# Designs tried in a protein design chat: VHH binders against FAD synthetase 1, chloroplastic (RIBF1). Part 33

Target 1, 279 residues: FAD synthetase 1, chloroplastic (RIBF1), of Arabidopsis thaliana (Mouse-ear cress) (q9fmw8)
Amino acid sequence: AEGLSPVAGGIVALGKFDALHIGHRELAIQAARIGTPYLLSFVGLAEVLGWKPRAPIVAKCDRKRVLSSWASYCGNIAPVEFEIEFASVRHLNPQQFVEKLSRELRVCGVVAGENYRFGYRASGDASELVRLCKDFGISAYIINSVMDKNQVSVNTEEEDSKSKERGQVSSTRVRHALAAGDVRYVTELLGRPHRVISRTRTQDLTSKRGRISLQTSSLLNLPPGNGVYKACSLIVGDKHPISCKVIVDTSNLYIETEEERFHNSDESQEFQLLGIEFG
Short names: E, the ipSAE of ESMFold2; O, the ipSAE of OpenDDE; V2, 0.75 times the mean of E and O plus 0.25 times the DockQ between their complexes.

## First folded at step 22 (VHH; framework vhh_8h63_2)

Design n5 (from c5 with T28D; at its last look DockQ between E and O 0.66; V2 from the best seeds 0.73)
Fold by OpenDDE, look of step 22:
Structure n5 (fold): chain B 279 residues (1-279), chain A 123 residues (1-123)
Amino acid sequence: as target 1 above (279 residues)
Amino acid sequence: ELQLVESGGGLVQAGGSLTVSCAASGFDFDYYAMSWSRQAPGKERELVAAITSGGSTYYADTVKGRFTISRDNAKNTLYLQMNSLKPEDTAMYYCAAKPSYWGFDISEDFDYWGQGTQVTVSG
């Protein structure tokens, strides 16, 4: 019995969900308004296409948490991410892709941005998506691009001089903001504090004098740029977040905390996941 | 190293036409979305036009019907044909690229940028 697709009967949001920023959230919200929301993600693009690997904005292991946090925006339903191997669809033209959505995955509808492009070589646009969905008997909902808050406020006079390039919310913009060390703006774009995840050996978590040192190589996602970040939180397991200061350099992250609680790390685990929230 | 080099900018009279080009190197051009943005003095950079690998295009409302973005994958070159130019079109024009091939928003920010070519339209 060809088992029902996990997204069968659902509404799938179409996009590149690297950062899971507020624009992505909006897609999920719209999906949730119509039905059961899913994020349709393509995986393996960089490998297949030979792109330079990039550190993810969101750690893979943290994506579920982020999506769960969207439940309150999505009628108390957390969107589920459904991953498709890019290699399996890379050859599909727009029509074939929509056919796959309808006939194979049996989705009831799709949500996409107004400037969404899809199919082989991204030849299809949102208008074509709507048309094709109609042809195949599934619903299509197109939403406007999500802009950052500063662009909306341009009508108010108080724009102080540092005209930071503001505009459409995007993963690229998040990356740029991170690189610049603008964690406040990152928080705005993400709709949440950026969380960096480190996988560290419990043995290596030696807090000498209240300072924890993490190698950048242990990080599972993109940290902010070099700098000092004073308003951070350290998250260890299910414990309450600990206020900390974080110093980022090219090779290491230094976490400074006044709380001695870090010493009670469950010695039973070889590896521990640490979360650092910025902002 | 990824490089984008713009050319073709210059001074043109209002109502005139100009074509700017962008030569791309150091990456697989076929797998990237390309765009033109412009920045006028004292103004923010704005996306003018974008094109996918497959030739799907995007245009800002301000240039629709006047500008045409195109690409030659064999030559790794991006073009912007600008017709019916206006003084308001005066800006530095930048070529940009992003690794986007499937399922993306064409109007989102780009990753790689050229140095730009100046276009000046005299009234």
Scores: ipSAE 0.878, ipTM 0.956, lowest interface PAE 0.4, mean pLDDT 91
Fold by ESMFold2, look of step 22:
Structure n5 (fold): chain B 279 residues (1-279), chain A 123 residues (1-123)
Amino acid sequence: as target 1 above (279 residues)
Amino acid sequence: ELQLVESGGGLVQAGGSLTVSCAASGFDFDYYAMSWSRQAPGKERELVAAITSGGSTYYADTVKGRFTISRDNAKNTLYLQMNSLKPEDTAMYYCAAKPSYWGFDISEDFDYWGQGTQVTVSG
């Protein structure tokens, strides 16, 4: 056990897994095809580099649920996320990082996207990853980017086939779709309905038939943009999901449902976690 | 405050060359990946080229072999050398930046954008 990393013998997918979108899922699927799948994430970059933190697309407490839902795509084994503190690898060049994968973490293989960059100042690319992995006895598998199916030429005629462009599924594209309130498109990009988690005061859950009002400050991850969303689900613990309409305002999120069955077994808790699915 | 100012656009004949540049200020240039994207009227925006702080590059297939992205970290300046220009290269060219230092997909969308510089290639 001692000296043996949690990912030893596994196949690690390399990337920044903030959205857990279908492109990220594809990396996990390919890792699972080869061996035991892990997602290798780097944490703490913003703190170390002094960047402005961004609100998460997936709430921290919800990540395991999302990854568990990938089991059906991954040969019935859910990938496990392993986090590396960025400070511990910050100055490693590409060769030193692959050496760490081989000798310290003892992984058997890696999966990465074709446009992945790694190592000090992002100096390493996918082709260097393959070469270095070969040198250190690790299998390396490069995966083509997952493209957005809705990106087509305005004109159906292809005057110049080299000018045709397709968009890559990305966390930034998810954020833009959320801001626009396009929850159907968000569902396509994520491969699942977007779930917003609220840390909700218990007093706010006991509303008589009508509107529940939550402050946007209670949300643990990004909501969709201001608007009215008619096909939503409210999730309270392990209880049956409740159909609802959600109105998103700059300061508030209003949940409208015909039935109030939010009775909780622990009325003494000041706060509880509430899930809201859009689409 | 982060600022990106493009310059060097203009009119050039097909087969010619042009260099556009982007002056960056208000942030630590060394902690950002930089890119050029372009948009022609009626077309979607296309990532043309990108470069990490450590010098690793990306090129769209439509420009590979003809365009060269580079950066001068001492001058906080990003460049795009465009050779063998075609009328299809006519577009507004945008400088962009994102805080991207390690462990990311360089072709993913960028966060901060300049106002652009027009490049027009006449046949």
Scores: ipSAE 0.628, ipTM 0.853, lowest interface PAE 1.0, mean pLDDT 85
ESMFold2 (binder alone), look of step 22: mean pLDDT 83; pTM 0.845

Design n6 (from c5 with S35G T62S; at its last read DockQ between E and O 0.78; V2 from the best seeds 0.81)
Fold by OpenDDE, fold request of step 24:
Structure n6 (fold): chain B 279 residues (1-279), chain A 123 residues (1-123)
Amino acid sequence: as target 1 above (279 residues)
Amino acid sequence: ELQLVESGGGLVQAGGSLTVSCAASGFTFDYYAMGWSRQAPGKERELVAAITSGGSTYYADSVKGRFTISRDNAKNTLYLQMNSLKPEDTAMYYCAAKPSYWGFDISEDFDYWGQGTQVTVSG
């Protein structure tokens, strides 16, 4: 019995969910208003298309946490991410893709942005999506693009906000902001503090005089650019966040805390996950 | 290295037409969404037009009906035909690229930019 798709009967948000930013959240929110929300993510694009690998904005192991945090916005239902191998859909034209959603995955509806493009070579647009969904008996909901707060304010008469490149919320914008070390703007775009995850050997977590050094190679996602960040939080396991200062250079992250001993290192585990929140 | 080189900019009278082009190299052109952005003095950079690999297009409201974006994948070249030009179209025009091929928002920011070509429309 070909088991029911995990998204059967659900409403799937369509998009590129790299950053899980507030625009992505809005898609989930709209989906949740209609039914059970899912994020449909395509994986393996870079490998198939030969793009240079990029560090993810959100660590893979942290995605579920972020999505869970959206529950409060989604009628107390956390969206679930459903992954599809890109290679399996690469050849599908827009019609075939919608057919797959309807007949194979048995979704009840889709949510997408107004400027969403999909199908083979991204030939399909939001209008086509709506049409095709109708043809295949599933609902389609198109939402407006989400703009950052500053752009919304520029529509108000206040002259002074002209200096920073503001606009539509995007993963690319998040990456640029991170590179620039603008963690405040990153927080705005994400709707949450950016969390960097490090996989570190327990033996290496020895705080020498309240300073922890992490190699950039231990990071599971994209850190902010080189600089000094004074308002950060260190998260170790299920413990309460510890206030810290973080210095980022090309090779290392230095975490400075007032606390001398990070006691909760389960010495029995070879590796521990550390979280650093910026902002 | 990914390179985008714009050409075709210049001075044109209001109501006139101009075509700018972008030569792309150092990446698989067919797998990228391409776009044109512009920046006027004292203003923020804005997306003017974008095009997917498959030829689906996006236009800003300010240029809709006047500008046409196209691409020649065989030549790795992006074009922007600008008709009915207005003084407010005066700007540096930048060729842009992003690794987007499937399931994405065409109006989102781009990752790579050229050096730009100046377009000046005289009133």
Scores: ipSAE 0.897, ipTM 0.964, lowest interface PAE 0.4, mean pLDDT 92
Fold by ESMFold2, look of step 23:
Structure n6 (fold): chain B 279 residues (1-279), chain A 123 residues (1-123)
Amino acid sequence: as target 1 above (279 residues)
Amino acid sequence: ELQLVESGGGLVQAGGSLTVSCAASGFTFDYYAMGWSRQAPGKERELVAAITSGGSTYYADSVKGRFTISRDNAKNTLYLQMNSLKPEDTAMYYCAAKPSYWGFDISEDFDYWGQGTQVTVSG
């Protein structure tokens, strides 16, 4: 018999999972209520389509930690990410894509947002996804968009300036909030503190005058905008987080703490991954 | 260099019609989702309509049935036909673009914006 795909029999959430924000988490929660949850990610779009590359919101090496943190929301079953190379599906129309889900990947069901678009030139919508899934024997579940909560919708006489409703939680909204340095809003959108990962030489982890200096070029994902962030945590391996202040500028990221040495592994390792949580 | 240039705004009477357009350059138009957002003074910018390269559309509830978005991929041009205009439609209208071609939510925030064109509805 032909080999089974890693997602066979599962419930796949469809979307762009750059940020792993609370809207993405809701898709995973709903998938987990139905069966074994997967996130179906497309990789390689920028390379194939010639878009300018962008720093990821979540470092690739940090994605599993984030997904594992969703286990408590998902019946203690962390969703697993399955990646499809975009080049392999680029020219599939909506019907051909759903056929791939059914016959090649053998998924049992899909979960998608109400405004999801898919297939060649994004010609398929959620309504067509439902119709096509029925034709191919796949269950389809359409999930309402998660709206951000930053804007107050309750009418009060003293808060007239805050009556506007904010839009859908999105990766673009996360990127804008990060650029503005609004780490509280980023935390609300992500449902977790934003963690920046640095690949740092082990020797550089020794504090000098209470300050560690990292180059912005060592970061594996998108930092917040230039500024001073007073309620941060430094994570070195499995050790307890270390309270710190972080100063971000264009070329450097400075970490200020009273700890002088931050080794958590064999000193013979040339590099270590350093986590910095903002808020 | 990516550019979005709106035109066609103006003053119209309530119940009237107006078409705004957007000329796009500096990117592969066919690989981008396009949209129109609007902002009135003192209000947040809101997405009014969006369209994929393959022609799938989205409309905000406030404009459904009155506004029609379209695109001409050969001319790199985006349009918004606005009918049955109301005073509440008064706003600066912005052309918007995002690099989105497959597997995305069309109503998510856009990445790039033009300078806008003013639409004022009296009545």
Scores: ipSAE 0.773, ipTM 0.910, lowest interface PAE 0.6, mean pLDDT 87
ESMFold2, look of step 22: ipSAE 0.761; ipTM 0.906
ESMFold2 (binder alone), look of step 22: mean pLDDT 83; pTM 0.843
OpenDDE, look of step 22: ipSAE 0.883; ipTM 0.959
ESMFold2 (binder alone), look of step 23: mean pLDDT 83; pTM 0.841
OpenDDE, look of step 23: ipSAE 0.885; ipTM 0.959
ESMFold2, fold request of step 24: ipSAE 0.754, 0.718, 0.754; ipTM 0.905, 0.890, 0.902
ESMFold2 (binder alone), fold request of step 24: mean pLDDT 82, 82, 83; pTM 0.833, 0.835, 0.838
OpenDDE, fold request of step 24: ipSAE 0.889, 0.889; ipTM 0.961, 0.961
ESMFold2, last read: ipSAE 0.735, 0.727, 0.712; ipTM 0.895, 0.893, 0.898
ESMFold2 (binder alone), last read: mean pLDDT 82, 83, 82; pTM 0.837, 0.839, 0.835
OpenDDE, last read: ipSAE 0.892, 0.891, 0.894; ipTM 0.962, 0.962, 0.962

## First folded at step 23 (VHH; framework vhh_8h63_2)

Design p1 (from n6 with G35S A50G; at its last fold request DockQ between E and O 0.75; V2 from the best seeds 0.79)
Fold by OpenDDE, fold request of step 24:
Structure p1 (fold): chain B 279 residues (1-279), chain A 123 residues (1-123)
Amino acid sequence: as target 1 above (279 residues)
Amino acid sequence: ELQLVESGGGLVQAGGSLTVSCAASGFTFDYYAMSWSRQAPGKERELVAGITSGGSTYYADSVKGRFTISRDNAKNTLYLQMNSLKPEDTAMYYCAAKPSYWGFDISEDFDYWGQGTQVTVSG
């Protein structure tokens, strides 16, 4: 008996879920209103299409945590991410894709943004999605684009209010904001503090005078741009976050904390995951 | 290196037509979604039109019915035909690209941008 798809009977959110930003969350929220929410993610696109690899915004190992944090918005149900290999669907036209959703994956419904494009060469639009879903007996829900909040930067001092280009929330916007070191705006776009994950050898975690140095190569996701970040939190395992200052340069992250005892690292583990939250 | 070079901008009278072009190089054009955005003086940049690899299009409400975005993949060229131009259409027009091929929102921000071409519509 070809085992039931993990998303069978569920409502799948359709989108590119790189950043898991508030727009993505909204898709999940809408899905949760209708049924059991899932995120349908396509993987392997860059490899297949020859795109330059990019550091992920969210570390792969941290995605589940982020999704779990959405439970409170989704009727206390954390959306689950279901991954599909892009190579397996690359050739599917919009109709064939919806057919796959209905007959193979046995989803009950889909949620997508109003400007969603899908299928072979992204030839299908949201209207087609609705039509096709109807044809195949699946519910389709289209939601409006999520816009960033006009946070009136009360920062009175710098007159050069470079009118922050405000607009639709997107992963690209998050990347730009990170590059600019605008962690506040990143927090707004993500609806959470950005967390950078580092995989470091336990032996290398030498706190010299309350300073930890991490190589950028140890990072599992995209850090903010070069700069000094004063309001950060260091997360080591399941321990309480530690307030810290982070200095980011081209090669290293320097974490400064008043707390000397980073040492409770389970010395038995060769590698440890460190989390750094910005903002 | 990915390059986008806009051309075709100029001065046109209200009610007139103009076509701007964007020559793309340094990447697989067919695998990218393309767009036109514009920025008027003192205003924020706004998405005008988008087009997927497969030819699905998006238009801002302000230009719907007047502008047509198209692409020639064989020539690695993006076009924007602008008809019934208004003074309000005066702006720097930018070509943009993003690595989006499957399952994405076409109205989200783009990653790569040209230098822009100036379009001025006289009243």
Scores: ipSAE 0.896, ipTM 0.962, lowest interface PAE 0.4, mean pLDDT 92
Fold by ESMFold2, look of step 23:
Structure p1 (fold): chain B 279 residues (1-279), chain A 123 residues (1-123)
Amino acid sequence: as target 1 above (279 residues)
Amino acid sequence: ELQLVESGGGLVQAGGSLTVSCAASGFTFDYYAMSWSRQAPGKERELVAGITSGGSTYYADSVKGRFTISRDNAKNTLYLQMNSLKPEDTAMYYCAAKPSYWGFDISEDFDYWGQGTQVTVSG
């Protein structure tokens, strides 16, 4: 009953990859420098632990596109996400988890942040990860945190103070920036424009007068806070982006563009996926 | 409803000690990472110490060897023992929580915050 896992022989980045922000990208970059890069994600934690569910930062159907965009940073190898059901590892102590990586998953190496915690009740740290990996014949690489820096103004008197550290890039910081409607800052944290995905009725894509109205309940991931966003892009199928204005309120998104019909509309489908990029 | 209530702040002389505590309610305490952060006037809030459900700790370099974070999961209470206090430790101290149990970076920003308790260290 011994078989090769999808990550066998690969280098797995360990982390919580909810936002796929630039800190997550750095882990993938480092994994790619060593071997075939994978992101090792744990799924099902909220359900198992009874946490309040939260809207995802990246829509599940959009994660592959984001990871594919990292290929140019990763030596032309897009990292692949491998998901482990949390229930299957919930009670493994740090040693048992590293044993699973080595003997069951057959990974060649791991990449983790310097403040990473793992294993039962998060009892293991990065130092223990390195030690255990040596015991099990796995390479381990510890990566410094990616810091969010606020560049100083052009009229700065001190040249060696050209940046001001704002703290570690994190998914929480992304969520706060989104809530504040600061989509330029979100772009900096993510390393890409934020894309919201909507499951949209096909009939709404043919609306008159260049205005599409969407309910927030149709969104598959977290929108920015209430406001008017003038420099947005609308993505319908494989078409090139269409410039638009987006108005976000508590219950609705309104998309204003000059085009009233979209060429990749399929009249036979009741619903389509619509992408909205902010900034 | 998640609640974090700090207590124990006050005025203390340099070189002295103080313990602050945080009573937590409205969530399964054992499934959350907990932390103390501080903010001095005009400065950015900084993570001081963190602790996982299983007791793994993190300390900012500025407080290593002087501060001890601990938690009592039976009482849903988080503690920060501060020894050898310095005037630069003067700040509002905030209890924080995040739903993190496995496979995370303890130094990342925390999600839920208390109102804070003032610690003032006189020279």
Scores: ipSAE 0.713, ipTM 0.887, lowest interface PAE 0.8, mean pLDDT 87
ESMFold2 (binder alone), look of step 23: mean pLDDT 82; pTM 0.832
OpenDDE, look of step 23: ipSAE 0.877; ipTM 0.954
ESMFold2, fold request of step 24: ipSAE 0.679, 0.706, 0.681; ipTM 0.877, 0.887, 0.877
ESMFold2 (binder alone), fold request of step 24: mean pLDDT 82, 82, 82; pTM 0.835, 0.834, 0.830
OpenDDE, fold request of step 24: ipSAE 0.891, 0.889; ipTM 0.961, 0.960

Design p2 (from n6 with K98R; at its last fold request DockQ between E and O 0.71; V2 from the best seeds 0.79)
Fold by OpenDDE, fold request of step 24:
Structure p2 (fold): chain B 279 residues (1-279), chain A 123 residues (1-123)
Amino acid sequence: as target 1 above (279 residues)
Amino acid sequence: ELQLVESGGGLVQAGGSLTVSCAASGFTFDYYAMGWSRQAPGKERELVAAITSGGSTYYADSVKGRFTISRDNAKNTLYLQMNSLKPEDTAMYYCAARPSYWGFDISEDFDYWGQGTQVTVSG
């Protein structure tokens, strides 16, 4: 008996969930309103298609945390991410994909954005998705695109963002904003402070004069562009966040904090994960 | 290196037609979503049209029914046929690309841009 898929009976949000931004959250929220929410993620696209590798916006190890934080928006249910190997579906036309959702994965429904495209060469649109879902006996919910605050005429004081381009919330826009060092706008798009994760040797956590240096190679996800960031938080393990200043250059992140010793270094572990939030 | 080179811009009278083209190189064209954005003086860049590898299209409301985006994958070329042009269509038009092939929002911002071609519509 081919075991029941993990998303069986659930509502799957369809999208590219690179940034887990507020638009993605909205998909999850809608899914949660209808049933048990899942994010359906395709993995391995870059490798299969030969795209240039990119640092993820969200560290892989941090995705669960972010999704857990969405629970409060999703009726106290954290959406679960279900990953599908892209290679296994790349050949499927829109109909075949929906058939897979219905017959193989046994989902009860799907949620997607109004401008969602899917299937082989992204030939299917949201209208087709709705039609096909109907044909295969699963529900389809299409939601409007999520726009940033500037597009919705929300005069928030945060208008001083360096980013001149406002509009639809997207992972690409998050990347551009990060590159520009516009962490405020990033925060807006993500609905949370951007957290950069570093895997660092415990022995290297010794702050000389309250300064910690991290190599960019130790980072597990995309930092903001070069610059000085004054309102940051350092997260070490389960300890309370420490206020810090972060200087980002091409090769290093310099963290300046008033705290000289980060005591809770589990000395038993060779490596520790550090989190830096850019608020 | 990924390159996008626009051509075909120019001056046209209101009500006229113009086709702009984009030559793409340095990447697998068939695996990218392509689009056209424009930026008018004093305005923000806006998405005009987008097209998936498979030919699914998206248009901004302002150009629906007037503009047609198309692509020739064999020639690595993107096109935008603009009909019934209006002075409000005056802008720098940019060819754009995004590594999107499966399961994505077609209206999402792009990652790569050309240098643009100027389109001016006189009233």
Scores: ipSAE 0.894, ipTM 0.962, lowest interface PAE 0.4, mean pLDDT 92
Fold by ESMFold2, look of step 23:
Formats: structure tokens, C-alpha cells, sequence
Structure p2 (fold): chain B 279 residues (1-279), chain A 123 residues (1-123)
């Protein structure tokens, strides 16, 4: 009872869940078919290893909303994210990591992609994960990569295929699509519209003529590249989405709506969270 | 500044062998997954092989059994040994790097790459 991990008895999906894209969703779906689904994430790698910081694809405060949206795919059970500090596992070889999953975290099973790598210096692969899990009494399920397919031409000679494969869905592909401003493609990769979160001064929400100006520095996650995005939605708290046009440039993000007033926001707070969906 | 400099490309006869190399600098090599991508004229860039800091590898089906990726972490150098070369292997070969150390998919697209080295397979 006391001191048991939050994931005890569960099925953990293993991965780098930066984007929460449809490939990540598939891991959660498969975990849910076996038992109680969790996403096991590692945090702190960039700080510990000295990598350049990058804006996250999904804002930290928005991750639970995204995972809750997967409930209908996961037998009406939204997967729960459990975070492990990388510093606590950085030197564990593959066997030591699986031992931690079994004996410390008390996990019943794992789900991982076919190209997953783990353990010290990423020395472990999916085959080793399966072998080690068996040795430690944990079920292991390896999931085929989710491929991005797009129909670019239909030829009689290709009746059975009928689509061109673009490659594996990945967080890097999401980042490239965002940088290119291809928000329709981003939606396909994510399985949802991309939502950018801004920590916005309340005074900035009260703008006349339906225009809000935000600095890029107020954004909590990656915006799309510079450009004009006409089919967007503005999200203020739990209110109904407001149709808007969004203009993104290097330093600023401008939101234009037909609505003149945002009094639905709580004027008693200095800052509020503002969601911008790029549809 | 992160730099990836390929070398060792050239013209080789079908059935022959060639090794390309990549000298890396400006980052902690041991904390990056490394790989080779290639692009033939008129085709999309294709991940050919990748290798983690600890030596775990990935190969595209088209090169399995013929190509061997390796890295020397002490020298910050990546290698691709290409055997039994076919005309279809003709491409510009790019060294690639990604900050990935634990808990990731080795076959995902890479973030950084060099200017490439041409490999041309005749006959």
C-alpha cells in the first residue's frame, strides 16, 4: 500500500512522448487492450546531457487534455503519464532498467515500438526488451511502426496499394511540418489540431477591434512557422472556441477575430492561459 | 558549431565495396544517435542506417546484410561500410545526428546532417 509506485500493476508504454502523435496514441491503445495504460516518460535529459533546449511540441499544461482525448480509443480509460527523472536511471543498463520496472515500479507489462532503444547509451533494443521482460516476469508487446501514408496518385497497376508512403510518423516529422506551416499535415500526424498555449497578460486579452497581439516569448510550446492561418480557433478557459485568423511572425503572434470583446476571461488575474488551435 | 563532414565517396563498380566516413565536432558525440541517409536524383531522402552511442543498430531493408554502420566514440567518427554495391545504391550519402540517448525510436528522422559525399555505382 504505502510507497508503491503509481504504475504498479499497469501496462506502461515506453517511448519519447514529445508530440503525443498518432504513433504514440497507438502505443497507448495497445497498452489499454492489455491492462491499465500508462505512458512512461523520462524528463530532464536535455538538462543533464547539455542539449540545446527546444520548445516542446505539446505544452506541459496541455498534455492531460490530449491524453484524455484518447479515452475513446482506449476502452474509455485515458492513459496516465508517469514521469521518471532521467538522472535516476541514466547509468542503468537494459537489464537493470527492466529490473526497476519489475521490482521497484511493479509494472505488469510494457508496450514498445519495434525500433525502440533504451538503457545506458541506448544499448538495448526491442528484442532485448522482450527477453529481459520474460526473465523478470513482465509481459512485453512490440508494436509495428505507424507509417504516414498519403494518396498522391491512383493508378490501375497499383490497385492493392493505392497510396504512397511518406515514412514513419515521428516527432521530428511533426517539427518539420510545423516549421513549414503545413498545419493540415500536422493535424494528420497528431490526430488532432495543433494547440499552442500562451501565458498571456489579462490586459492583452482586452483588445479593441478583435485583435490580440502576443509575443512569441509568451508561448509555452512550438507555434507553426511564419505565415497567415485563416482557419484557427481561440480557446479561453472552458469557453466555446472562437473562430479566428492568426498571423505568425518571428517575434509576434497576432490573433484576429470578429468578436470585439473577451470579457469571459477572469480580469482578477494578472495572467491567463490562452489556447490557439491551428486547424 | 555542430559540424558533420563526410568523406570517402567515389565511383565504384557494381559488386564492389566502399567505406564512407563522417567526422563530427561541436557537440558531445556520445550523447547523439548517428546515422546515414541517402538521396538519389529525383528521389526522397531515405534513412539507410543508424547507430546509438552504445552500438545498437538499425538498417533499412534495402541494405541489410550489405551495409555495416559503426562509430568510434573516442574519435567522434561515424562509418558506413558498403559491400556488394548495386547501381541502385548510387546517391548522395549524408551523415546525420540527433540528440537521443535513452528511450527513443532509432528510425526517426534526424535533426542535423552534413553536405554529403557522392557514391556512384557503375554497371
Amino acid sequence: as target 1 above (279 residues)
Amino acid sequence: ELQLVESGGGLVQAGGSLTVSCAASGFTFDYYAMGWSRQAPGKERELVAAITSGGSTYYADSVKGRFTISRDNAKNTLYLQMNSLKPEDTAMYYCAARPSYWGFDISEDFDYWGQGTQVTVSG
Scores: ipSAE 0.738, ipTM 0.893, lowest interface PAE 0.7, mean pLDDT 87
ESMFold2 (binder alone), look of step 23: mean pLDDT 83; pTM 0.840
OpenDDE, look of step 23: ipSAE 0.868; ipTM 0.950
ESMFold2, fold request of step 24: ipSAE 0.721, 0.726, 0.729; ipTM 0.889, 0.888, 0.893
ESMFold2 (binder alone), fold request of step 24: mean pLDDT 82, 83, 83; pTM 0.833, 0.839, 0.838
OpenDDE, fold request of step 24: ipSAE 0.890, 0.891; ipTM 0.962, 0.962

